# Miniprotein binders against a7ua95r516to809, part 27

Target 1, 294 residues: a7ua95r516to809
Amino acid sequence: ASLSLLSISDLVPDLQFIFFWMSNAIEILYFIQQKSPAYMQTIELMDDKAGSKESLLSATISANEEAMTILEEVIMYTFQQCVYYITKTLYVVLPGLLDCNPFGTEPSSEQCRRAAGVCVCAVCVMPEAVRRVVSVFQTTSDLLQQYQVHSEIQSQMFAYLFFFTNVSLFNQLIDKGPARGWFQRSRVLQIQASVKILLDWAKGAGHNHLAQKFFAKFCSTVTILASPPQQLSQMSWKALCAEHPSLKPVQLHRILTQYQLMAELGPLPIWQPSSEDEAYIYRTVDLLESFENH

## First folded at step 12 (miniprotein)

Design ae7
Fold by OpenDDE base, fold request of step 13:
Structure ae7 (fold): chain B 294 residues (1-294), chain A 83 residues (1-83)
Amino acid sequence: as target 1 above (294 residues)
Amino acid sequence: DPKEKVEELLREAERLLEEARKALEEGDFERAILEALQAIIQIARAMLEAEKHGTDPEVREKLLEILQKAAEILLRAEEELKK
């Protein structure tokens, strides 16, 4: 019950605290790593008054090592907490992306319309379900920039979030898609348009390569399902495997089987797996993606 | 008690921060850096301990204030050592 009410805005205070610590811990860690050698040399060059120098040097070495260790723990902890909070929010909003009709005239965010009049920004023209997903990513991006988090950490964060999003959407589509009618061509075209909006956002945010890499499996699935029967029925199993290398044989076989059923196509010999792939199409354990393989 | 442990770590961090400030004022920049680093260690421990046991806004605010002051001392002391 309470999870459905969790907006990314409700998490902003917690995320601000976490990102503040993450950014400062990285900066202080970098400071120690860069300045420690020169600082130790300065202590070594001090006039030794009654063993004070040796004690100060030893204490400084110990403090540097301990500070680096605890700051690394802080960085790891804060990264994990960011991922936890953001993925929790994504988990709530992602199903709406699959049910969304992006061609519907649903009025966009009241907030942007109120502040700037008729805001025609890309976010303000998005369907509500797509806007909610994009808002999670945008808020994450804005906070990472606000706290000047190192670019590598930003890249790792978005890599994981895109990975999580792809796995979540793919698994939902494969598992629930047939029952929910998401394999119907009209619904697939809606999903394709919604995903395109998200990919366009990622491109605008500078994450185009990461988005293309981590959404490949979901995009391939949607592309196959969006293909006209006349076009797809002319493609061999081998050609489809080559065009969609992100799909495992079991996944491709499942998609084609469900497509065949949905399109009321008879058995297509051209889609028969090769003798080499025939053993792999029965690996049902590999059908759904795992969240652990990142 | 986890709360008592956090409060103890905060008190120690504040003590170390005051020593770092005094060292900075006295021109003992090496000691100021040492004491500021020690304060950062204690405040980082306090943060990790506090967050494991829940979110207290007052504790969070105090953690941020001490961290900022310690970082400022580190930067000032390092700038003075380069002169």
Scores: ipSAE 0.804, ipTM 0.949, lowest interface PAE 0.5, mean pLDDT 90
Fold by OpenDDE base, fold request of step 18:
Structure ae7 (fold): chain B 294 residues (1-294), chain A 83 residues (1-83)
Amino acid sequence: as target 1 above (294 residues)
Amino acid sequence: DPKEKVEELLREAERLLEEARKALEEGDFERAILEALQAIIQIARAMLEAEKHGTDPEVREKLLEILQKAAEILLRAEEELKK
């Protein structure tokens, strides 16, 4: 199937199966870990009927170890599959977040339109591009809750998804932003508004801390680019580094250089990297974020 | 054949599940736990093997049913051992 046609809704049946296995595998694993000592003790206390006790105990130990091992494999597999499917869907919808105009009147979601005419729900007032991204996260959240997936796994899932989203958006903005005019203040303000909607969703979903942590680079980039020239031109390199610690020197330097070009500013000595950072600003390999570092 | 392997694992899981059920009915809770765990092992292997080679809704349904039944036996047997 063409990547362009893949919606999160199309993946729901597969995700349901995967989340069912994930949840149950975790529950059974915890059950084995917690209960194994007790039922092994019951075997140990059994009357020895001609070596049957020792055989049963040995078999039970072996079965516990094997069950735990295979359940861990199931948990890992299901986690990876969830991430794969969801990130594949995100990959399709995330570019729209950079191109969308959140201040435009886009029509409400089809689901809300059918029920009550003009739905004023938070999702219906979202731009379509933002709504598509939020829908992926919301569907993920709903499924995780539906299957009562352990909270730690939920947190790990959202951590990865936010990481992926941040890397994707950051890399696209840095790489393609200048050429696409995304560094223009009007466009940046649109992007900032779109990201705010996503962050507000994450806050409402109970993932505020994760969202703030993992979106830090993209948010910092957008914040710098959204800053008025008069304000940003008064900030030193050191001050910007301190305010935006998530950005590497090479990244900050690139952002400022592109901002300077966009704003038609002459060279600003105040933005000159420190002697310590000067060696790092030319490390173009560190400019884009890697997906492998998570 | 991956399909044959999945079918074999499913058959073995069903066999073990039936042994677990019998053990539970007989009040041999320790054996019921063992057999249920063994069923879970086989069904987990079947799941992993099946998913590597494509999605079959009928296989998925059967996997879920066996998993649920094995887990139920495991829980019941453990509850009875606490009494």
Scores: ipSAE 0.797, ipTM 0.947, lowest interface PAE 0.5, mean pLDDT 90
Fold by OpenDDE base, fold request of step 13:
Structure ae7 (fold): chain B 294 residues (1-294), chain A 83 residues (1-83)
Amino acid sequence: as target 1 above (294 residues)
Amino acid sequence: DPKEKVEELLREAERLLEEARKALEEGDFERAILEALQAIIQIARAMLEAEKHGTDPEVREKLLEILQKAAEILLRAEEELKK
């Protein structure tokens, strides 16, 4: 199947298998760690039938160590597979978030149309492009809860997914934004509204802190671009650096330069980088975010 | 052959699972735990090997069945040791 046709729903059977193994492997690993001392002590208290006790104890110790090792490998493998499947789906749907108009009357999704009434739930009123992104996260959340995956693993999963989403959206906005008109104020306001819906979902799902942390670069970029020219032109380079510490000097400089061109402001001395930052604004290698630095 | 290796691991896991079940029925709970752990080791290896070479729904179903039964034996044996 072409990557373009892949939905999160198509991956549910694979994800169910992986989450089942992940949950059970964690549970069994925890069981071994918690119960091993007690049942080893029980073996030690058994009647010594001519070396049978020592052999059983040795075999049990070895089996515990080997079981813990292989279960840790299973947990790592299943985590990686979940991330792979989910990020593959996100890769397909995330570009739509930048192109969508959340203020447009796009018809409600087919899924909610099957209910006899116009569903006015928060998901049904979302633009289709936003709903597709939220659906990936919601399906992930629902499966993690269904299989009772440990909360720490859930947090790590969402941390990575938000990181991936931020890097993807930020890089697309910086690289393609000028050419696609995404730096225009009207388009930026649409993007800002779409991101707010996603952040509101993350807050409702209990991941507010993670979302705020990992979306910081993209949110800062959108906030700057959404600022009125009259307001932004009064902010110094130093003030903007202080307000948006998640942005590297080269990134902030790129955003301001493109904003200046789009708004026809001409050169603004107040946006001139400090002498300390002047060397960093030319580090084009740092312009785009890396997927490796998570 | 990767498929043959998975089948071998599954057969060994099933054998160990049956030994674990017998030990549990005999009231040898320490041995039941040992054999169940050994079954889990084999089935985890089988899972990792099978998934490296693609997804087979029948193999997946068998893996889940054996894992569940082994976990149930572990829990029951541990509960009996606490009494």
Scores: ipSAE 0.805, ipTM 0.949, lowest interface PAE 0.5, mean pLDDT 90
Fold by ESMFold2, fold request of step 13:
Structure ae7 (fold): chain B 294 residues (1-294), chain A 83 residues (1-83)
Amino acid sequence: as target 1 above (294 residues)
Amino acid sequence: DPKEKVEELLREAERLLEEARKALEEGDFERAILEALQAIIQIARAMLEAEKHGTDPEVREKLLEILQKAAEILLRAEEELKK
């Protein structure tokens, strides 16, 4: 219910321009690919009345190739610009997911119905911070459908947006979690609940596979942190690696270290890394995720 | 400079669009296809160049209009050629 909706709405004119160009470039590129054999054949069969047929044919071959090249550049440029504008908005709103309390917020359904009606109906209460993120995803989905962007491009867009969301949330949790108290068990359960609202939106929007794939690292982190000590202390390092393959050794080690501090556990022998992993648990360069790995 | 380059690309796209329109009206559908493709090439270049430096809303609307008109001519010319 805050002014966060004005941020994404401020970008809509830019996104409309970009999606118009993206959609039309795709359609024209497809048209040339599908229709040019036929119209090129017709040009070849023309009566050469003015002696200009060979010039027309040569020019049209060149124009087809040049048009396809520039339209591919337009598609790449417009995709990059969409990603830039949308992730800039996400960067601002995502940190709030780590601070919000989904269990005790005041109910508000009217604003959520307009912004995210298909997925938000699965949750009685949606915190403002979660609503802001859902609004970005829903506005993106609505614009992509309004401009009839090809479904494979829509999937690529959401694959990147979910990747960006996962990297942003994971990095902030790892980097800022100790100072912000985000490793406290009650806080972890609140974070888990907020992320489930996002996953429910993604499932309702037809992106469940992408969300399961690209949120795996953050979800694994929260799952480990939310586990009861009696259960987690029975799992070896090898078992945890097998259950959570998205986590690098340095990341799993850091998560278990934070867990030990909060649960007041001493070092556990079964959490000792395997000999092949032991060299990697100190690779600080691998602790935080890069936005370039996608 | 970038603004002058955009205006030159727009002027060339408009010239090609008008030639494509005339070719379509005269029943020269093969030339209409060529000239519509050439207009699309120039307007796409204009858009990419303009957007590097931030584009006035009025220029953005002109870019959209020229693209749409060139695409319409391309479609109509191909449709007529099949007859």
Scores: ipSAE 0.794, ipTM 0.956, lowest interface PAE 0.4, mean pLDDT 85
Fold by ESMFold2, fold request of step 13:
Structure ae7 (fold): chain B 294 residues (1-294), chain A 83 residues (1-83)
Amino acid sequence: as target 1 above (294 residues)
Amino acid sequence: DPKEKVEELLREAERLLEEARKALEEGDFERAILEALQAIIQIARAMLEAEKHGTDPEVREKLLEILQKAAEILLRAEEELKK
């Protein structure tokens, strides 16, 4: 209940404080790294009394190293806190993406058909669940730009957010999909369309390469589940492994089992794992992904 | 006592900031650099300590103010020293 009330807008003040510190810590750290050789040289060459100069020099050496150390800790802490706050929000909103219907159309009418030779009114719309996820990504992007966070750190942030999104969606689909009906073909096509909206956002935001890299497992899952039975039934296990290297044998086996059930292709297994993969198709410990790694 | 520790770190950071400001004004740019660095160290420690247990908005405002002022002195002193 408490988790369902969390929104990204409620976290903006905390994120502003964190991004301020992150941005300034990076700038000061860079300044010290770039400028300290020169100002240390100037202190070393002072014509002041050697004892007084040596005390200042020693203290400044210590201060440089201590400042760089603590600023690196600040950067690491602030990055972790950003990830924590943002992923708490994503955790709440991501499951809705699996339940929503992005296929909405304005009703086509006789007037629309008669005015144009081809009237296509069926388009993907942004359901509320998808909008909530996009809002988290967009707010994060806007804040990172507002605080002038270095572009490489912005990329690392979105790499992690896309990783988190992929793990969350994949685990929810695999773990809860049978009970929630998410493996039914119409649902899979809805999920595929919703994910396309997220991928389109990432492309428009300049993060296409990150999204392609970090959504691979979930996208492979949806691609397999959305495939026509005529085409998928003719592919060997080996070919599917080669086309979807992000999927572990236990994961591919589970996906194909659900596919066969929903396509009503009978109980006889269609896909025969290689003898090497047979050892792994029931390793339940490998079924779900860890949020601590890929 | 977390609040007492944060207050001690803030007090030390403010003392160092004032010493850095005075050094800069007096043209002691080498000492201004040192004392600005020392203020940055203490204020960063204060921020990390304060955030462990949740930070009051007024403390957050003070943390931001001190960091900005110390960084400004550091940059200005280094620029003057290059002359």
Scores: ipSAE 0.788, ipTM 0.954, lowest interface PAE 0.4, mean pLDDT 85

Design ae7
Fold by ESMFold2, fold request of step 13:
Structure ae7 (fold): chain B 294 residues (1-294), chain A 83 residues (1-83)
Amino acid sequence: as target 1 above (294 residues)
Amino acid sequence: DPKEKVEELLREAERLLEEARKALEEGDFERAILEALQAIIQIARAMLEAEKHGTDPEVREKLLEILQKAAEILLRAEEELKK
């Protein structure tokens, strides 16, 4: 049974309309840019026997300019609407990644167990929560390709979707993680595995560079939390900042504080912030990321 | 009134589309280009206006139809001019 408050499949008709207009607006805009010098020259060279050449030329100059202006507006509007519809779905499905177990999906585990007697494939099936997120990305990719949207626009779309995903997951983890038990080591390892599935999808879809860039903050957080205590306790504050430049001082401090609690470590002198950073580790206003930073 | 504005823009786009089609049939390719561009402008305005307040599926289908036909006339008229 899937979580079905919002589903990407319910939005497909809206996305089809949006992508139709986006792709056609791009093609018509390109057509005008490429062809108008030639057809404008043809009008300029026309025989002026009827005395209407100047009027036709003036009207066509105005029409070219107005058409390019409105088509640019259509492209911007359709991009914004696409992002709006897709991020509404992502906002609903992304929290499930933090709660799921990628190592054992119950429906698949029961099917494997009953067919084989002993279930040895509990970790071979993508959990529903991860599948829901991948489905949003895959449906978006399929529609962009179906409507032949220019590859630069596709890259910009996924850059924003990965940015949104990163901010959503990071804020949820930091804000709700203590109450939800998401900083427990077994949960962190499950979260790490779930994120790897998303990164693998992005790599296979040709968006590896974008995913590496825009998931950096959440991935850094999970990498730190997944580190063994013997390894992490040997890394100074400066070393952690250098290895994880996407994390603000207040964010790194919060992550290390939660790590200390869950690993039952006392305060470590090696994790003392630099004098420069010490002023910023208590700036709670900087703890959560803004969706407007993109 | 948003619905009245969309209906007015649709009627104007359809008028321009018919004039562009007629110009193309008559071999007036320069005018067909102009009138197809004008139809595209009006139908794009209609789409942007309609989507502000929610658009009935029937209106969305009409918006797509008119855009497709106007774009086809534009492309054909330009191709004929190159001959």
Scores: ipSAE 0.794, ipTM 0.956, lowest interface PAE 0.4, mean pLDDT 86
Fold by OpenDDE base, fold request of step 13:
Parts: sequence; C-alpha cells; structure tokens
Structure ae7 (fold): chain B 294 residues (1-294), chain A 83 residues (1-83)
Amino acid sequence: as target 1 above (294 residues)
Amino acid sequence: DPKEKVEELLREAERLLEEARKALEEGDFERAILEALQAIIQIARAMLEAEKHGTDPEVREKLLEILQKAAEILLRAEEELKK
C-alpha cells in the first residue's frame, strides 16, 4: 500500500493486538511482582511430602523470574511496535499540517454532515489536515484507555509522539519552509492556528504539560515568525534567546535570517549574536533536530 | 521453520494450560499458578516469535485465547489462596 494511503484506522487491528498484549503483560508482571512473595510463603508452609515442596518452590521461583523477563521483553516490543505504527501514520499526515489553511471553508466531516446537517463541534470546525493529525492522537488515546494501559506507559507514549511530531514539524519548517513559502506571514499565521488546535486537543486530553514541553521548539519558531516586523525588529538577540530558550543559537540565527529575507528588512545590528554565541551560529549540525535525542 | 517453532510453543502452552486448569479444579492452587505462569511464558515466546516472521491472524487469535485463559486461571488461583 502506498504510504500516502495509510490511515490510523487501517492500523487499528494491529494496534488492538499490540495494546492487548501490552496491557496484559504489564498486569501479569505487576501481579508476579506483588503476589509472588505471598504464594511462595504458602508453598513454604505446605506439608513436605517427599521433597515435593522444595521442587514446587524451586520451579515457582524459576517460573516467576522467567515470566518477568519475557513479559518485560513483550512490554518493550509492544511499546516499540506501537510507536512504530503511530509514527508512520504521523509521518504521512504531519506535512499536511504545514500546508493547512485553518481559516478556509473546508467541508465538515462527512459523519457529522450526515448525522446533524451543520455540526459546529470542535472536530467539524477543524481543517481536514489538522483533523487527520488529531485523529491519530485521539485514536491512540482511545485505544490506551480501552485496554486500560498503565498511566505511566501512556505518558511515555505521548511524550515520544509529541517529541516526534515536534522534531518532524520543526525540521520540515526549517528545511523546506523558505522554498514552500511557509515563512510568509499569512502562511505562518495559518500554521500557528493549526498548532493551537493541536495544543488545545492535547490540553483537553490531559497532556498539556507534555505538549508544552515537547512542542516548545516548534512553537517558539512559529511565534517568532508570526511576530510583526515592527515588534520583532525591536527585540535584541539576547532578549530573543531569553524568551525562546528551546532554540539553539544556530536555529534562532537561521530563523531570524530567513525572517529578515522574507520581510525585506535591512541588516539589523540588534539581532547580531553575542560574542558568546557567535561560534555556535555556524554549527550547522545542530540546525535540525535529531529523532534520537529523546 | 519459524512456523513450526510457533506451533510447538502453542502446543506446549495448551498442554500447560490444561494442567493449570486441572490443578485449579483439584484445588491445587499453587500448582495452578505454576502451570499458568509456565503457559504464559510459552505463549509470550510464541507471540514474539510469530510477530518477527509476520502477522498470522489465526496465530494471533490463538495467542490471545490462551493468554486470556492463562491469566484467568492465575487470577482465580490467587483469589482462592487469599481465602
């Protein structure tokens, strides 16, 4: 199947299998950890019929250790597979978020049009490109809840997915943004509105802190680019560094340079990097984010 | 053959599951727990092996069935030991 046609709905059967195993493996692992001492004591208190007790105890200890080990492998495997499937889907839909016009009249979801005529629900008002991204996260949330996956694993899952999303969007914006016109003020405002919808969803889903943390770099970039020239031209390099600490000097310098070109601003001495940062603005290796830094 | 290995692991898991069920019916809850854990080990191995070599819906269904039954025996045996 072409990657372009892969929807989160197509992966639901695989994800259901994965989440079932993940949830049950965690539950059984927890059971072994919590209950093993009690039933081992019960074995120790049994009448010793011809060494059967020692054999049963030894076998039970061995089975507990082996079960814990393999269940940990299952949990790791299922977590990795879940992330793999979801990130593949995100990889397909995320570019659409940068091209999305949230102010355009896109048709409401077909489901809401059929059911209610004109639905003004938050999902129906979302642009299709934003809705596709939100649908991936919502489906993930719904499945995690359906299978009662432990809250810590849910938090780790969303942390990674937000990290991945931020890296993907940031890298695409920095690398392809100038060529695609995403640095134009009108397009930046569209991107800002689209990201706000995603952040509002994350807030509603109870992941506000994680979203704010992991989207900080992309949000900072969009905030700078969305700033009016009159306002941004009055901000010093030091002030911008202080307001946007998630951006590396090379990243901030790249954003400001592209902003200057787009806005047809002359050279702005106030945006000149400090002597301390001057060496770092040339570190092009640090310009794009790595997917391995999580 | 990876398929043969998965089938062997499933057969062993089913055997252990049946022993766990018998132990539970006999009121040997400690043995039921042991046999259920051993069944879980085998089906977990089977799952990991099966998924490395592709998705077979029939294998997946069988794995889920055995997992549920083993977990049920484990929980029931533990509940009886608390009484």
Scores: ipSAE 0.806, ipTM 0.950, lowest interface PAE 0.5, mean pLDDT 90
Fold by OpenDDE base, fold request of step 18:
Structure ae7 (fold): chain B 294 residues (1-294), chain A 83 residues (1-83)
Amino acid sequence: as target 1 above (294 residues)
Amino acid sequence: DPKEKVEELLREAERLLEEARKALEEGDFERAILEALQAIIQIARAMLEAEKHGTDPEVREKLLEILQKAAEILLRAEEELKK
């Protein structure tokens, strides 16, 4: 009950605090790393008044080392907290992406209508379920930019968030898809369109490469499922493996098996796994993606 | 008491911040940097300790204030050492 009400907006105050610390800790750490040599030289050039120089130098070395250590801990802590809060929000909204019909004229959310002008921003024209997912990423992006968080940390954060999103969507699709009708071609096309909106957002936000990399498995799955039976039935196992290298043999086999059932296709010898892959298609432990692999 | 520990760290950070400010005013930029760094260490410890035990908005505000002031002293002192 309470988790379903958690919006990214409710987490903004906590995220602001965390991002402030993250940004400042990175900046101060960088300052120490870059300026310490020159600073130490300045101390070394001071007149040696009765051991004061040596004591100051020693104290400064110690303070620099301790500061770097604690700031690294702060950076790690704040990164983990950001990921925790954002992924918790994503966990709530991501299932809606699979259930979304992007071709339906769902009215733009009331929030954008209250601004006196018809906001024709790309977000305002999105289906509500897609908008909720994009809003999490956009809020994250806006906060990272607002607090001027180092670009490398931003990239790492988005990499993880895209990874998490891909794992979540992939696992849900594989596990629940058949039962929920998400393997039906019409439904798959809706999912494909929804994911395209998210990928287009990621491209617009400058994260195109990361999005393509980390969504590859989910996109491959959706692409296979969206393929017409006439087209997919002409593709060999080896060809499918080559076109979809992000899929493990067990995953591809599962997708094809479920596709075959859904499309009422008879046995397709062309989809027979290679002798090399035959042992791997039974590794059910590798079927679902792990969140721990990142 | 975790709260008492955070309060102690905050008091020490404030003390160090004041020493850093004095050093900066005296033109002892090397000491100002040292004291500011020491303040940052204490305030970072205070933050990590405070967050382990929940969110206190007043503590958070104080942490941010001290961090900002310490960082400002650090930057000013460094700028003066470049002259």
Scores: ipSAE 0.804, ipTM 0.948, lowest interface PAE 0.5, mean pLDDT 90
Fold by OpenDDE base, second read of step 19:
Structure ae7 (fold): chain B 294 residues (1-294), chain A 83 residues (1-83)
Amino acid sequence: as target 1 above (294 residues)
Amino acid sequence: DPKEKVEELLREAERLLEEARKALEEGDFERAILEALQAIIQIARAMLEAEKHGTDPEVREKLLEILQKAAEILLRAEEELKK
């Protein structure tokens, strides 16, 4: 199927299978780790009928070790597959977030219209592009909850998904933003409002700390670009670095340079990088974020 | 043949599951745990092998059924050993 036609709903059957295995593998692994000492002791206390006890004990030890090993492989595999499928869906829907006008009157989702006429729930009032992104995260959350996946695994999954989302949005904004007019104040304010809706969802879903952490670069970029020229032109390079520590010097320099061009500002001496940062602003390899090493 | 390998692993898992069930019914809870664990090992291998070569819904359903039954035997046997 064309990636463009892939919805999260189409992946639900595959994700259900994967989440089932992941949840059960974790539970069985935990069971073995917690209960193994007790039932091994029970075997050790059995009457020794001509070496049968020793054979049973040896076989049980071997089976425990092998089971733990293969279950760890299953957990790793299923986690990777979940991330793979979900990120594919995100890859398709995330570009729409940057083009979204959240201040426009968009029709409510067809599903909510059928149930209650005009649904005014937080999801139904979302712009379609934002709703599509939120739907991916919500479906993921619902499946994790449905299969009672361990909370640590849930946190790791959302951490990665937020990381992926931030990298994708940040890189698109930096790379394509100037050409697409996303650095224009009106467009930036639309992006800021759209991201706020996503962050509000994450807060409501209990992932506020993860969202704040992993969206920091994108949020910092949007915050700078949304700043009025009168305000931003009063901030020094050092002050901007301190306020936006998630941005590398090369990234901040690129943002300010593009802002200056868009706002038709002359050269601003106060935005001049420090002597310490001067070598780093030319490191174009560090401009875009990597999807690696998460 | 990857398909043949998955089918072999499934048959072995079903055999082990039946042995685990019999052991549980006989009150041999230690053996029931052993056989259930062995069934889980085979079915986990079958899952990983099947997923590497594509998804068959019928195979997936069978894998889930065997996994659930093996886990249930494991839990019941452990509960009986605590008594």
Scores: ipSAE 0.804, ipTM 0.949, lowest interface PAE 0.5, mean pLDDT 91
Fold by ESMFold2, look of step 12:
Structure ae7 (fold): chain B 294 residues (1-294), chain A 83 residues (1-83)
Amino acid sequence: as target 1 above (294 residues)
Amino acid sequence: DPKEKVEELLREAERLLEEARKALEEGDFERAILEALQAIIQIARAMLEAEKHGTDPEVREKLLEILQKAAEILLRAEEELKK
């Protein structure tokens, strides 16, 4: 209903309810899996109280199986709901990351730059747009820890959140970047700095491997666009493909075309796709990433 | 009516929770385990049904309360039984 007005703080009550259920369902499911052989054996060894042992044992077997089934359903549902609420928040705040200036007139940005190597809390001094994204990740991490959610589930959650973040940022940059001026060099350097702050958060939170894996496409795009023209023009198509394997040929071609345009390097193509890749540089259906490919 | 279904599931879970509590205090730990499991099943069904159609904070608070109490009885009964 009113998800367009969403902030992560407004969602905390819903997320607390969902994480409570997820964590407890996992723990109860684990308990049943580990303890039921023993208590079933104890029931089987008890004296027969007017013939009720057989019905008690049968009912308990049935209840164990039914409980395990419904708890698995709860776990799946609650995970999906967490992802749904959190990604709706991310969708709202992520575009601001592309528009923000982490170096600009914001006093917190200047304080962090001035105190290089002393500031250990990037959240305290980062631009508001970046802070909003980090706040979503940090609130999610805090809630997962507060409710003692199993570490494997925490990793799966952040894998999806980083995947979603990459798809959202990449698609907006490629699709809206020309109209929004996001391919201009000064803008790209600001975007690169903002992404660095996100990666630093992920590393400090223990998710460096996941962030490196799932942000690769967006990071490659920004790295290419941030390259000085003299350096980039000396790199061949094959070298760029090798350095940025996360980019599809159509994506790399589009990025280089925009780079050439914004740098005013003339109409003559600088980077010639290989014969093998030439079949794919016009596959517009492959240009944008799907949110469904997680 | 989704609200009526949730209320029915809540009522059954509360009944089972009370029966499990009484079984635990009477020392019938085997029955306490069964009835706690049955309460967990019903309250989990109530949660899933309530969330399909949206639910208010009062119902959510009741769902949390019953789950926590049923899980506590299950754990306590198993601990007593294995001694």
Scores: ipSAE 0.763, ipTM 0.947, lowest interface PAE 0.5, mean pLDDT 84

